VH-VL binders against Urease accessory protein UreE (ureE). Designs and how they scored, part 15

Target 1, 153 residues: Urease accessory protein UreE (ureE), of Acetivibrio thermocellus (a3dgf7)
Amino acid sequence: MIVERVLYNIKDIDLEKLEVDFVDIEWYEVQKKILRKLSSNGIEVGIRNSNGEALKEGDVLWQEGNKVLVVRIPYCDCIVLKPQNMYEMGKTCYEMGNRHAPLFIDGDELMTPYDEPLMQALIKCGLSPYKKSCKLTTPLGGNLHGYSHSHSH
Key: E = the ipSAE of ESMFold2; O = the ipSAE of OpenDDE; V2 = 0.75 times the mean of E and O plus 0.25 times the DockQ between their complexes.

## First folded at step 5 (VH-VL)

Design k2 (from c10 with heavy chain Y33F, light chain Y31W; framework fv_narsoplimab; at its last look DockQ between E and O 0.36; V2 from the best seeds 0.00; counts 0 for: pae E 11.8 > 2)
Fold by OpenDDE, look of step 5:
Structure k2 (fold): chain C 153 residues (1-153), chain A 123 residues (1-123), chain B 106 residues (1-106)
Amino acid sequence: as target 1 above (153 residues)
Amino acid sequence: QVTLKESGPVLVKPTETLTLTCTVSGFSLSNAFMGVSWIRQPPGKALEWLAHIFYNDEKSYRTSLKSRLTISKDTSKNQVVLTMTNMDPVDTATYYCARIFTDYSDSGYFDLWGQGTLVTVSS
Amino acid sequence: QPVLTQPPSLSVSPGQTASITCSGEELGDKWAYWYQQKPGQSPVLVMYQDYKRPSGIPERFSGSNSGNTATLTISGTQAMDEADYYCQAWDSSTWVFGGGTKLTVL
């Protein structure tokens, strides 16, 4: 199966009537130009990024009747911060930005893939990060940076 | 402030071993999203990637020079070291250390570079 | 091992459009990146993922990719754009630079 475009995002529809097959896309794979993956049902899927946009959680890559192939971003260990005020929000973004750490947002929480030295650095900056398993689905600012190839090893 | 700075000898004799050190600041070499590469550029010639060290100490080398290159890091010192054996005048070049910043793909780019250090190989 | 091919030089007059190509078999499957290097200076990233501009890079810089060829385009070329330009890609644990293109602004 070759996919070259996202049909729609599943969050925009009622899922009750759909048979969903997932393809797990790591947070650091969402912008790969070419992906070769196996779906949860064992279907080989080739994905070509034709528009340069990152894949998102819930993106439907294929549909036949009520059967859909959906992008799923797996959980990973993250550093999570919950700023208590605008100052902390700014401080967190500043510190993370200065270190070029990928930054994601979910509600009131900021998150980045776990890194112990980064964790300690944030603590030293007077922030209160904690470790949590999270889905890194929404990059802050839309900038996606990381070490995709190194994480694959 | 994120910086990389190369240090080492600027003159090396043929057959000797070159040892260069890249001192980084502003980020940790243990950061899973950070890696450091060495890239050289002979005078008036193109950039040439040499070696890379990943956050997990995995290493990659230019195939044609693999037998001569060793890259290592000391995270506690924020230093990456490149050694290149059996130097030859043809190895005269400006040597850069650079940070690799990857997009979320099987690729990466060099977002930060040191100033570079000119290494001359001569008798 | 992979090879990226660039024209060695290109000349344009101020205000004209400069197009620098980078060809390689891997560019069909991998993103291209571009660097600007002025004399005596370190390279500076000017384009990533074929067509995305880093912060601080003028809008006159644009990038595209078709097939196995990436192109860096500079519209309204200015004297300050005179530099060497390198394309770059990654494949199989190898980072590869093109041979570079010397852009002269006449």
Scores: ipSAE 0.239, ipTM 0.769, lowest interface PAE 2.4, mean pLDDT 91
Fold by ESMFold2, look of step 5:
Structure k2 (fold): chain C 153 residues (1-153), chain A 123 residues (1-123), chain B 106 residues (1-106)
Amino acid sequence: as target 1 above (153 residues)
Amino acid sequence: QVTLKESGPVLVKPTETLTLTCTVSGFSLSNAFMGVSWIRQPPGKALEWLAHIFYNDEKSYRTSLKSRLTISKDTSKNQVVLTMTNMDPVDTATYYCARIFTDYSDSGYFDLWGQGTLVTVSS
Amino acid sequence: QPVLTQPPSLSVSPGQTASITCSGEELGDKWAYWYQQKPGQSPVLVMYQDYKRPSGIPERFSGSNSGNTATLTISGTQAMDEADYYCQAWDSSTWVFGGGTKLTVL
């Protein structure tokens, strides 16, 4: 099937009577223009994201009657910090921001995709990161897509 | 402040092997969101992508030149190295290194370029 | 290798709109990216993901991609916009540049 838009998100809808099939979209794929995937039920799915909007956990891409195809962002290995105070929150955001690491939040946990050099750098900064399997769904900064810095020599 | 700087020979003879070094500053080559390419531009001609190295040491090469190219990095020196064998006068160009250092959802563009280094291959 | 075709040159008067095209079958399912290169300088990114403008790039720059053709549009063209412009595509492992368009502002 070919999908060109998000219909709605399941957070806004009661799922009790729906037959749900999932398409797994990695956190780093949510803004790709073209995605070709297999759903959990083995259906070939082509996703054309021409408007550049990030796909989100729970987005419904297709519906026929009570059957829906839903975006799922899989668990992945993450660096996690539980800041104990405002200073740790600020320092974590500063250190990750200086290294251009994407930041995510879930409850009291700050998260970024696992990277061993970054893990070691955070430990050396006196922070207490740990490794955890997480879904990276809620960006702290609100943007997952990059931009360029124009420079002249 | 982040920079890339190319270094290497200005003149090479035909059949020699060219080695170019890109020295990066202000970011680590092991950052999960980083990649570096080499791109060349013959005098008065278009840009031509040559090779790329990802932070995790995955590599890609322009298919027409793959047998002549090797890209590598030395994380301890913050350097990316391009080796190109069997140089020919047609390979005379300005060689740039350029960085991708954005989120992984769009690693399709180069946000920072070195100043370039002119390599002349003369017989 | 994939081919991205650009007109080799384009001339416009100051204040007019310049439209630089980039054609190739790769652009049907790939994002287009655009670079500006002034004489003696390294390229500078001016457009990404077809239509997104980096910070520091004037609002008069815009972009689109329809079918197999991407277009970089400069409205109210100024003398400082005179440069070579390159389109580029990417497939997650390979980068391809167009042949370049020399924009002259007379």
Scores: ipSAE 0.000, ipTM 0.560, lowest interface PAE 11.8, mean pLDDT 84
ESMFold2 (binder alone), look of step 5: mean pLDDT 90; pTM 0.927

Design k3 (from c12 with heavy chain S30R F54Y G105S; framework fv_narsoplimab; at its last look DockQ between E and O 0.37; V2 from the best seeds 0.00; counts 0 for: pae O 7.2 > 2)
Fold by OpenDDE, look of step 5:
Structure k3 (fold): chain C 153 residues (1-153), chain A 121 residues (1-121), chain B 106 residues (1-106)
Amino acid sequence: as target 1 above (153 residues)
Amino acid sequence: QVTLKESGPVLVKPTETLTLTCTVSGFSLRNAYMGVSWIRQPPGKALEWLAHIYYNDEKSYRTSLKSRLTISKDTSKNQVVLTMTNMDPVDTATYYCARIFTDYSDYFDLWGQGTLVTVSS
Amino acid sequence: QPVLTQPPSLSVSPGQTASITCSGEELGDKYAYWYQQKPGQSPVLVMYQDYKRPSGIPERFSGSNSGNTATLTISGTQAMDEADYYCQAWDSSTWVFGGGTKLTVL
């Protein structure tokens, strides 16, 4: 199966009973132009994203009748920070930026893939990071291309 | 108005099978990223998660009770059903169904009123 | 099998601060959630993702999670806050509740 575009986001449509098959797209893969994945039902899927827009959780890549193929961004271990003020926000962004860490946001929390050295560095800077399993869905900055990072659910 | 409501027998004999139904109103089980769990609470005791059904019909069960539990859903009726075999007096509890707002997520934002199931000869 | 441990009971006077702890290995890398249950009623979500309040939950409710211990804090405790409180965590395929804490407002 080869898919070349996002049809719609499944969260935005109220349809009849759907048969949903998921394809897990890692946080660092959402902007890749070519992906080869295996769906949750064991279907080989080639994804060509020529438009350059990042894939989002809930994106429908394929549909036949009530059957849909949906993008899912899996959980991964993250460093999470909750800045207590604008100074901490700025400091966090500065420190993560200097280390070329990809930055994501969820509400008032900043997130990046877990990295022990980075964790320690942030602590040394006087910040209060903590480790959590999170979905990295909303990028705030950084280059996701070519990024290699180990993570677990 | 969004509600969950449990229904089924309030009295079950030992060794019999319990069948409970959770009827959902105000939202559709056909909606993406909607899951439902069953949770029970023996009188005066803690909450205990039993089973979960994901939007894509994947299922999860409490390990210690997996052999006795079956969860399913009928989207046409907007219902989730739990069956529990070989009931014992120790299974006497209030049984709740609860909603997980997002699929493969981690908390229950809506609960039914619960139904007390007594297992007695 | 993950286990979450709570103190079985806690008593506070009106206006005082109540702190309910929830300890477990899973809380080291998982979010904590809290539910309030009054007698004869269903549980109500009062805190999600450690410190976030659902709509309708008073600001006197706050939460934190450090190390392997999550804490639900109720400042200026009121009589209406008397209830059982349960912490909860999620582990990929299972949901775990604490043993519950009975909060009495004297």
Scores: ipSAE 0.018, ipTM 0.630, lowest interface PAE 7.2, mean pLDDT 89
Fold by ESMFold2, look of step 5:
Structure k3 (fold): chain C 153 residues (1-153), chain A 121 residues (1-121), chain B 106 residues (1-106)
Amino acid sequence: as target 1 above (153 residues)
Amino acid sequence: QVTLKESGPVLVKPTETLTLTCTVSGFSLRNAYMGVSWIRQPPGKALEWLAHIYYNDEKSYRTSLKSRLTISKDTSKNQVVLTMTNMDPVDTATYYCARIFTDYSDYFDLWGQGTLVTVSS
Amino acid sequence: QPVLTQPPSLSVSPGQTASITCSGEELGDKYAYWYQQKPGQSPVLVMYQDYKRPSGIPERFSGSNSGNTATLTISGTQAMDEADYYCQAWDSSTWVFGGGTKLTVL
């Protein structure tokens, strides 16, 4: 199937009685103009995102009766850090920015895709980063276009 | 209303095979967000996760009990079934089925009332 | 399976703060979840993903997870908070529970 718009988001509805199928969209793909995916039930999905607006966790791309196709941003390995003060916040953002690491936020946590050299650099700076499996859904900054998936390794 | 109800024998003999059925209502077993686990609790003791079944029939089991457990489902009957072989008095517990949002939030948001299974020597 | 260790019991006076700990190897690398279980009842979720509160859970419940220890904190503890509390960890397709803590409000 070919989809060109987000119909709505599951945060606005009761999912309970729906038959739900997923299309997995990686965090680095959410603004790509053209995506070709296979749903969890094996349906071929073409996504034309011509306006470049980011796809979000829980976006419904297609519906027929009680069957829906929903965007899922998969969990991935992340570096997580809870800055204790403005100095730590600044230092963390500087180190991540200098390495072109994408930066995400959830509550008190700063997150970026796992990268062993970055992990070691943060440890050497005296910060307390840790590894955790996260969904990277809320960027702390601008445009995610152009990020390569190499940052996810 | 979303519910889960456990059913099966309340008394089994040592070495027998236990079969428990969880009947779900108010949500679809064909929903990719939804899955069902079995969890047990011996009298006065802690909760112990046993097994999980996903919407697509993928399964996971507690490692120490994997050889004794089978989980399955029948989506047309809205049922999830747990089979546990070679029961022993140590397996006496309340057995719960519980719903989980596996890839949205990884917790048990709804529990059945539980059924006490006694294994008498 | 990893072991999650909780103190077996904790007593507080009404209005005081209760802090229930859950310790386990590599727990800080995983999300922590907390359940409340009153006698004769099924467990009820009171905290998820370390510090997030489900709808209907009072604001006096809070949570944290750092290092090998997660903590459920109840400020202004009330008699209705008397229950067993279980922590739980998740690490992809495995769920493990702590041994439980009986909270008594005297």
Scores: ipSAE 0.434, ipTM 0.777, lowest interface PAE 2.2, mean pLDDT 87
ESMFold2 (binder alone), look of step 5: mean pLDDT 90; pTM 0.921

Design p1b (from p1 with heavy chain S30R S32A G105S, light chain Y49Q S51Y D52K; framework fv_teclistamab; at its last look DockQ between E and O 0.72; V2 from the best seeds 0.45)
Fold by ESMFold2, look of step 5:
Structure p1b (fold): chain C 153 residues (1-153), chain A 123 residues (1-123), chain B 108 residues (1-108)
Amino acid sequence: as target 1 above (153 residues)
Amino acid sequence: QLQLQESGPGLVKPSETLSLTCTVSGGSIRNAYYYWGWIRQPPGKGLEWIGSIYYSGSTYYNPSLKSRVTISVDTSKNQFSLKLSSVTAADTAVYYCARIFTDYSDSGYFDYWGQGTLVTVSS
Amino acid sequence: SYVLTQPPSVSVAPGQTARITCGGNNIGDKYVHWYQQPPGQAPVVVVYQDYKRPSGIPERFSGSNSGNTATLTISRVEAGDEAVYYCQVWDSSSDHWVFGGGTKLTVL
């Protein structure tokens, strides 16, 4: 099937009576304009994300009756750090920013995809990073551009 | 309102097969967010996960029980079932069915439990 | 296979704080869930993914997880909190859910 827009997000509805199928979208794919995927139930899915808006965990891409196709962002290996104060928060963001590392937040924890050189750099700064499998859904500090204007006239 | 209800014989003879069914009402078993599981608790003892099933038929079993356990699902009846073969007195327990919230991660938690049913293995 | 270790019992006076521990090798790398089981009843999840509370669970239930120890904290303990509490994780090395042995909370 071909889907061209997000219909709604599951956070806004009651899931209990829905029949749910997933399409996995990696955290680094959420802004890609064209994706070809296979759903958890084996359905071929073409995604045309023409507006460039990031796909989000729980976005419903397709519905027929009570059957829905839902975006799932898979877990990946991450560096996780719980800053103890604003100095540590600033230092962490500085080190990650210098490396253009994508930065995510959940509660009081900062997360980024696992990178051994960054892990070592954070340890050398006196911070206490650790490795954990995480779902990267809430970016910190990232700005998203809308997709470019088609035709300038 | 979601409800999970265990059903099956409360008394099973040694060496026979324990067979239970969990009926899910107020919600759909055909939902990718959930696994459906069986947990048991011998009287006065702790919880032991037996196994779980995804609605498409994929199963995961406790390694200590894997040789004796079969879990199945019937999506047309919104039910899943447990068979435990070659039972002994050690299999006497309260058996719970439960819903397990999952996503693509390999971690999940048991967010809804049935009432439980006591199964006694005795001659 | 992965082992979770809980104390068999914890006793606390009403109004005080109970702390129930769950020990495991590098448990801080895992997501820990906690269940309350009142006498004769099915378990109910009270904390999931280390510190999150389901809707309807009072804020006096809280959780933490780091290093080799996860802890369920119940502040302002009431007589109705008397139950057995279980911790639980997923063990990716053996692909199964693991429960701790349970801790009986007694309110004296």
Scores: ipSAE 0.547, ipTM 0.819, lowest interface PAE 1.7, mean pLDDT 88
Fold by OpenDDE, look of step 5:
Structure p1b (fold): chain C 153 residues (1-153), chain A 123 residues (1-123), chain B 108 residues (1-108)
Amino acid sequence: as target 1 above (153 residues)
Amino acid sequence: QLQLQESGPGLVKPSETLSLTCTVSGGSIRNAYYYWGWIRQPPGKGLEWIGSIYYSGSTYYNPSLKSRVTISVDTSKNQFSLKLSSVTAADTAVYYCARIFTDYSDSGYFDYWGQGTLVTVSS
Amino acid sequence: SYVLTQPPSVSVAPGQTARITCGGNNIGDKYVHWYQQPPGQAPVVVVYQDYKRPSGIPERFSGSNSGNTATLTISRVEAGDEAVYYCQVWDSSSDHWVFGGGTKLTVL
């Protein structure tokens, strides 16, 4: 199966009538032009993303009847910070940026893929990071290319 | 709208097997977003997870009940079932079937529940 | 096994704010979900993934989670909020969906 475009996002329709199959796309793969993946049901999927737009959680790549193939961004181990004020927010962003760490946001939490040296560095900077399994879906900045990470479930 | 409904006998004798079925309507079990779970609640007590099943047949069981629990799924009937063997009075509870929204098992929550069915274990 | 600890009961006057805590070892590293169970009814999710609110749930319901404590906050409490509230997590070390013991919220 070859897919070349996003049809729509699953959040925009009634999910209950659908048979959903997932294709897992890592946070660092969402902007890749070519992907070869295996769906949760064992379907081989070739993804060609020629428009350069990042794949998003819930994107439907294929549909036949009520059967859909949907992008899922899997959980991964993350460094998480929860700034309590604007100063902490600024400091966190500065420290992350200075280290070229990809930065994501979810609610009042800032996140980056887990890296032990980075974790220690942030602590030394006076921040209070903690480890959490998270979906990295909303980027604030940083380079998403050139990363290879394993994730745990 | 999605509906879950428990069915089965409300009375079971000690040492016998409790058997319940959950019928899902208004939505398909064949959806990778979801696990399908059983939870019980003894009278006046809290919630206890029993086990969950994926539409593919993969299961998770509460370790305290694992040796006695079997959960199965019938996608053709849009149903999943619970069997609990060797029951005692301690197994008297309201039994709920529920849908679990999750990415695999990382952060699943129970977003739809049946009304629950009381199963009493008594001689 | 992983354990979630809730106070057995919380009482508040109408219009006040109720806070229900859920304690667990490094619970801040997990996603916490909250359920409301009115008397004689099935539970309903009111907060999921620490702070997210399902459609149809009033903004009065909010959640937070950090360190060893998650908190469900119900502002401007109404008589209809009287119920037992449960927190819940997934414990990957034991492959277990874990519920707290429940907190009975009484509206005075």
Scores: ipSAE 0.327, ipTM 0.783, lowest interface PAE 1.4, mean pLDDT 91
ESMFold2 (binder alone), look of step 5: mean pLDDT 92; pTM 0.932
ESMFold2, look of step 7: ipSAE 0.501; ipTM 0.812
ESMFold2 (binder alone), look of step 7: mean pLDDT 92; pTM 0.935
OpenDDE, look of step 7: ipSAE 0.023; ipTM 0.682
ESMFold2, look of step 14: ipSAE 0.536; ipTM 0.815
ESMFold2 (binder alone), look of step 14: mean pLDDT 92; pTM 0.933
OpenDDE, look of step 14: ipSAE 0.187; ipTM 0.752

## First folded at step 7 (VH-VL)

Design m1 (from p1b with heavy chain T102Y; framework fv_teclistamab; at its last look DockQ between E and O 0.63; V2 from the best seeds 0.00; counts 0 for: pae E 2.8 > 2)
Fold by ESMFold2, look of step 7:
Structure m1 (fold): chain C 153 residues (1-153), chain A 123 residues (1-123), chain B 108 residues (1-108)
Amino acid sequence: as target 1 above (153 residues)
Amino acid sequence: QLQLQESGPGLVKPSETLSLTCTVSGGSIRNAYYYWGWIRQPPGKGLEWIGSIYYSGSTYYNPSLKSRVTISVDTSKNQFSLKLSSVTAADTAVYYCARIFYDYSDSGYFDYWGQGTLVTVSS
Amino acid sequence: SYVLTQPPSVSVAPGQTARITCGGNNIGDKYVHWYQQPPGQAPVVVVYQDYKRPSGIPERFSGSNSGNTATLTISRVEAGDEAVYYCQVWDSSSDHWVFGGGTKLTVL
C-alpha cells in the first residue's frame, strides 16, 4: 500500500478495539521523505513523507474498519545517564552536543544511540553512563536530522 | 470491557494432560502490541511464567517446562490455549492467563490478568 | 539462570513509607515491573518499565532502578496496601520472564 499522511496517533484513541499491525521506522528514519517497508504482518508499505514532519511512535498511517497500521520506533542500544544535579545535566548535554550526538529525554534519563567512543568519553568525564535498550522518541531539540520551521509575514 | 477468562477442567489425573483455554473478550487478540501468556501459582507459593504466544503463532516457553508445554492460538475464536503434559501433584496451581504489553526487546510486562482457575492434580 | 531477590516480608506503620527491594546483578540494565497481589486475587501491575504507573494507580506508588537494586516505594501506606509484591524482568540469556519470590507487605 502507499500512504501519504498520518491519520492520527494512537495516544488519542482506545487501542483495545483495534486490530494493530506495525511498520517499524528507525529513530533515524522518521524524517525521511520516502520509505519502503514491510509491516509486521508482511504487507508492503510505501511511505511518502513529503512535508518532512517526523513520524512519531504510535502514528496511524492507514485504517480500514478496526484494522490499523501503526508506526513503531524500535528499541535500540543506547547510552543512558541519570543526571543527579544541574552540573551533571549541563555537563552531559555539553559533551553530547559537542560531539553532535542526538539527545533524547524520558523521565529523569538522558539518552543517545550507543557509541563506544562516546561511552568511554563520558566515563572519562566522571559521569556514570550505562548501556540500555531504549525507544528514542522524545528528542531534546525537536528535530533529529533536519531543520524545520514556519515563518509568517 | 476487556476480559480474560480461563476455562477448563479443575481436576486432572496424574500423567494426563492439563488443558486450559483463555477467552479474550472486549478486545482483539490480533494486536501487534501484545503477547498472550500463561502464569501459574502453586497454593501459597510465588508466580511462575509458563509461556507466551504472539497471535501469528510464535511461542516462547519457560525452559524448565518447555518439554511438556504447548501454547496455541486461535485468532478466529479470539482464544489461546495451554496444554501441559505428564502432570504430577507439583503441577497443582492457580493458572492465570494474561496479556503482555511488548514493544520489542526486554521491556514487556503483564498488563492485564485473568481471574485465575485452580487446577488440582490428584489421583 | 537470572535470579531476583526480594525480602520475604516488610512491615510498616500506616502513613509511613514502605520500600520493597528487588536485587539482581546489573538489574539497572533491565526494565523492572512490579505487581501487587492482594490475598485471593490476581496480580495487578502497579509500576512498569522501572518507574511508570498505569492509569488508576495512585502517585504514592513509585519505582526506581539502578545498579543492582530496583525499589518499589509506597508513600503514605494504607491498610489496603497489604499484599504480596512481585518484581519481574526479562532474562535475555534464557528468553524467560523471571519473577522475584515476592514480598509480603504488612501494615501494622
Scores: ipSAE 0.404, ipTM 0.793, lowest interface PAE 2.8, mean pLDDT 88
Fold by OpenDDE, look of step 7:
Structure m1 (fold): chain C 153 residues (1-153), chain A 123 residues (1-123), chain B 108 residues (1-108)
Amino acid sequence: as target 1 above (153 residues)
Amino acid sequence: QLQLQESGPGLVKPSETLSLTCTVSGGSIRNAYYYWGWIRQPPGKGLEWIGSIYYSGSTYYNPSLKSRVTISVDTSKNQFSLKLSSVTAADTAVYYCARIFYDYSDSGYFDYWGQGTLVTVSS
Amino acid sequence: SYVLTQPPSVSVAPGQTARITCGGNNIGDKYVHWYQQPPGQAPVVVVYQDYKRPSGIPERFSGSNSGNTATLTISRVEAGDEAVYYCQVWDSSSDHWVFGGGTKLTVL
């Protein structure tokens, strides 16, 4: 199976009527132009993303009747920080930015892929990060540019 | 709207097998977002997870019940079932079937529940 | 096995704020979900993934999770909030959906 475009996002329709199969796209793969993946049901999927737009959680890549293939960004180990004020928010962004750490947001929490040195650096800066399994789905500043690394779940 | 409904005998004799079926309507079991689970609640007690099944047939069981529990799924009927063997009075409880929103490993929660069915183990 | 600890009961006067705690080792590293179970009814999720609120659940319900304690907060408590509340997590080390013992909230 080769898919070349996003049909729509699953958030825009009634999910209850669908039979959903997932293709896991890592947070650092969402902007890749070519991907070869295996769906949860074992379907080989070639993804050609030529428009340069990042794939998003919930993007439907294929549909036949009520069956859909949906992008899922899997959980990974993250450094999570909940700034208590604007100063901490700014400080967190500054510290992470200086280290070229990709930054994501979920609610009032900032997160980045887990990195032990970064964890310690943030603590040293007087921040209160913690480790948690999380989805990196909402980048801040569109800072996803050619990242490639391994991570644990 | 999604509905889950438990069905099966409300009375089971000791040493026999408790058997329940959950019928899902208004939505498909064949959805990778979800596991399908059984939870029980003895009278006046808390909630206890029994087991869960994915639409592919993969199962998780409570270790304390694993030796006696079998959960199955019939996607053609949009149903999943529970069998609990060698029951005793301790297995008397309201049994709930529920849908579990499960997005990979760490975020599973029970977003839809059946009304529950009381199963009494008695001679 | 992973264990979640809740106080057996919490009492509040109408209009006040109720806080129900859920203790667990490094529970802050897990997503915590909260359920409300009125007498004689099935549980209903009121907070999921630490702080998220399902549609239809009042803003009076909020959740937080850090360290070894998750907390369900119910502000401006009403008589209708009287129920048993359960916290729940997924424990990946044992592949187990774990419920707390439940907390009975009484509105005085």
Scores: ipSAE 0.205, ipTM 0.754, lowest interface PAE 1.7, mean pLDDT 91
ESMFold2 (binder alone), look of step 7: mean pLDDT 92; pTM 0.935

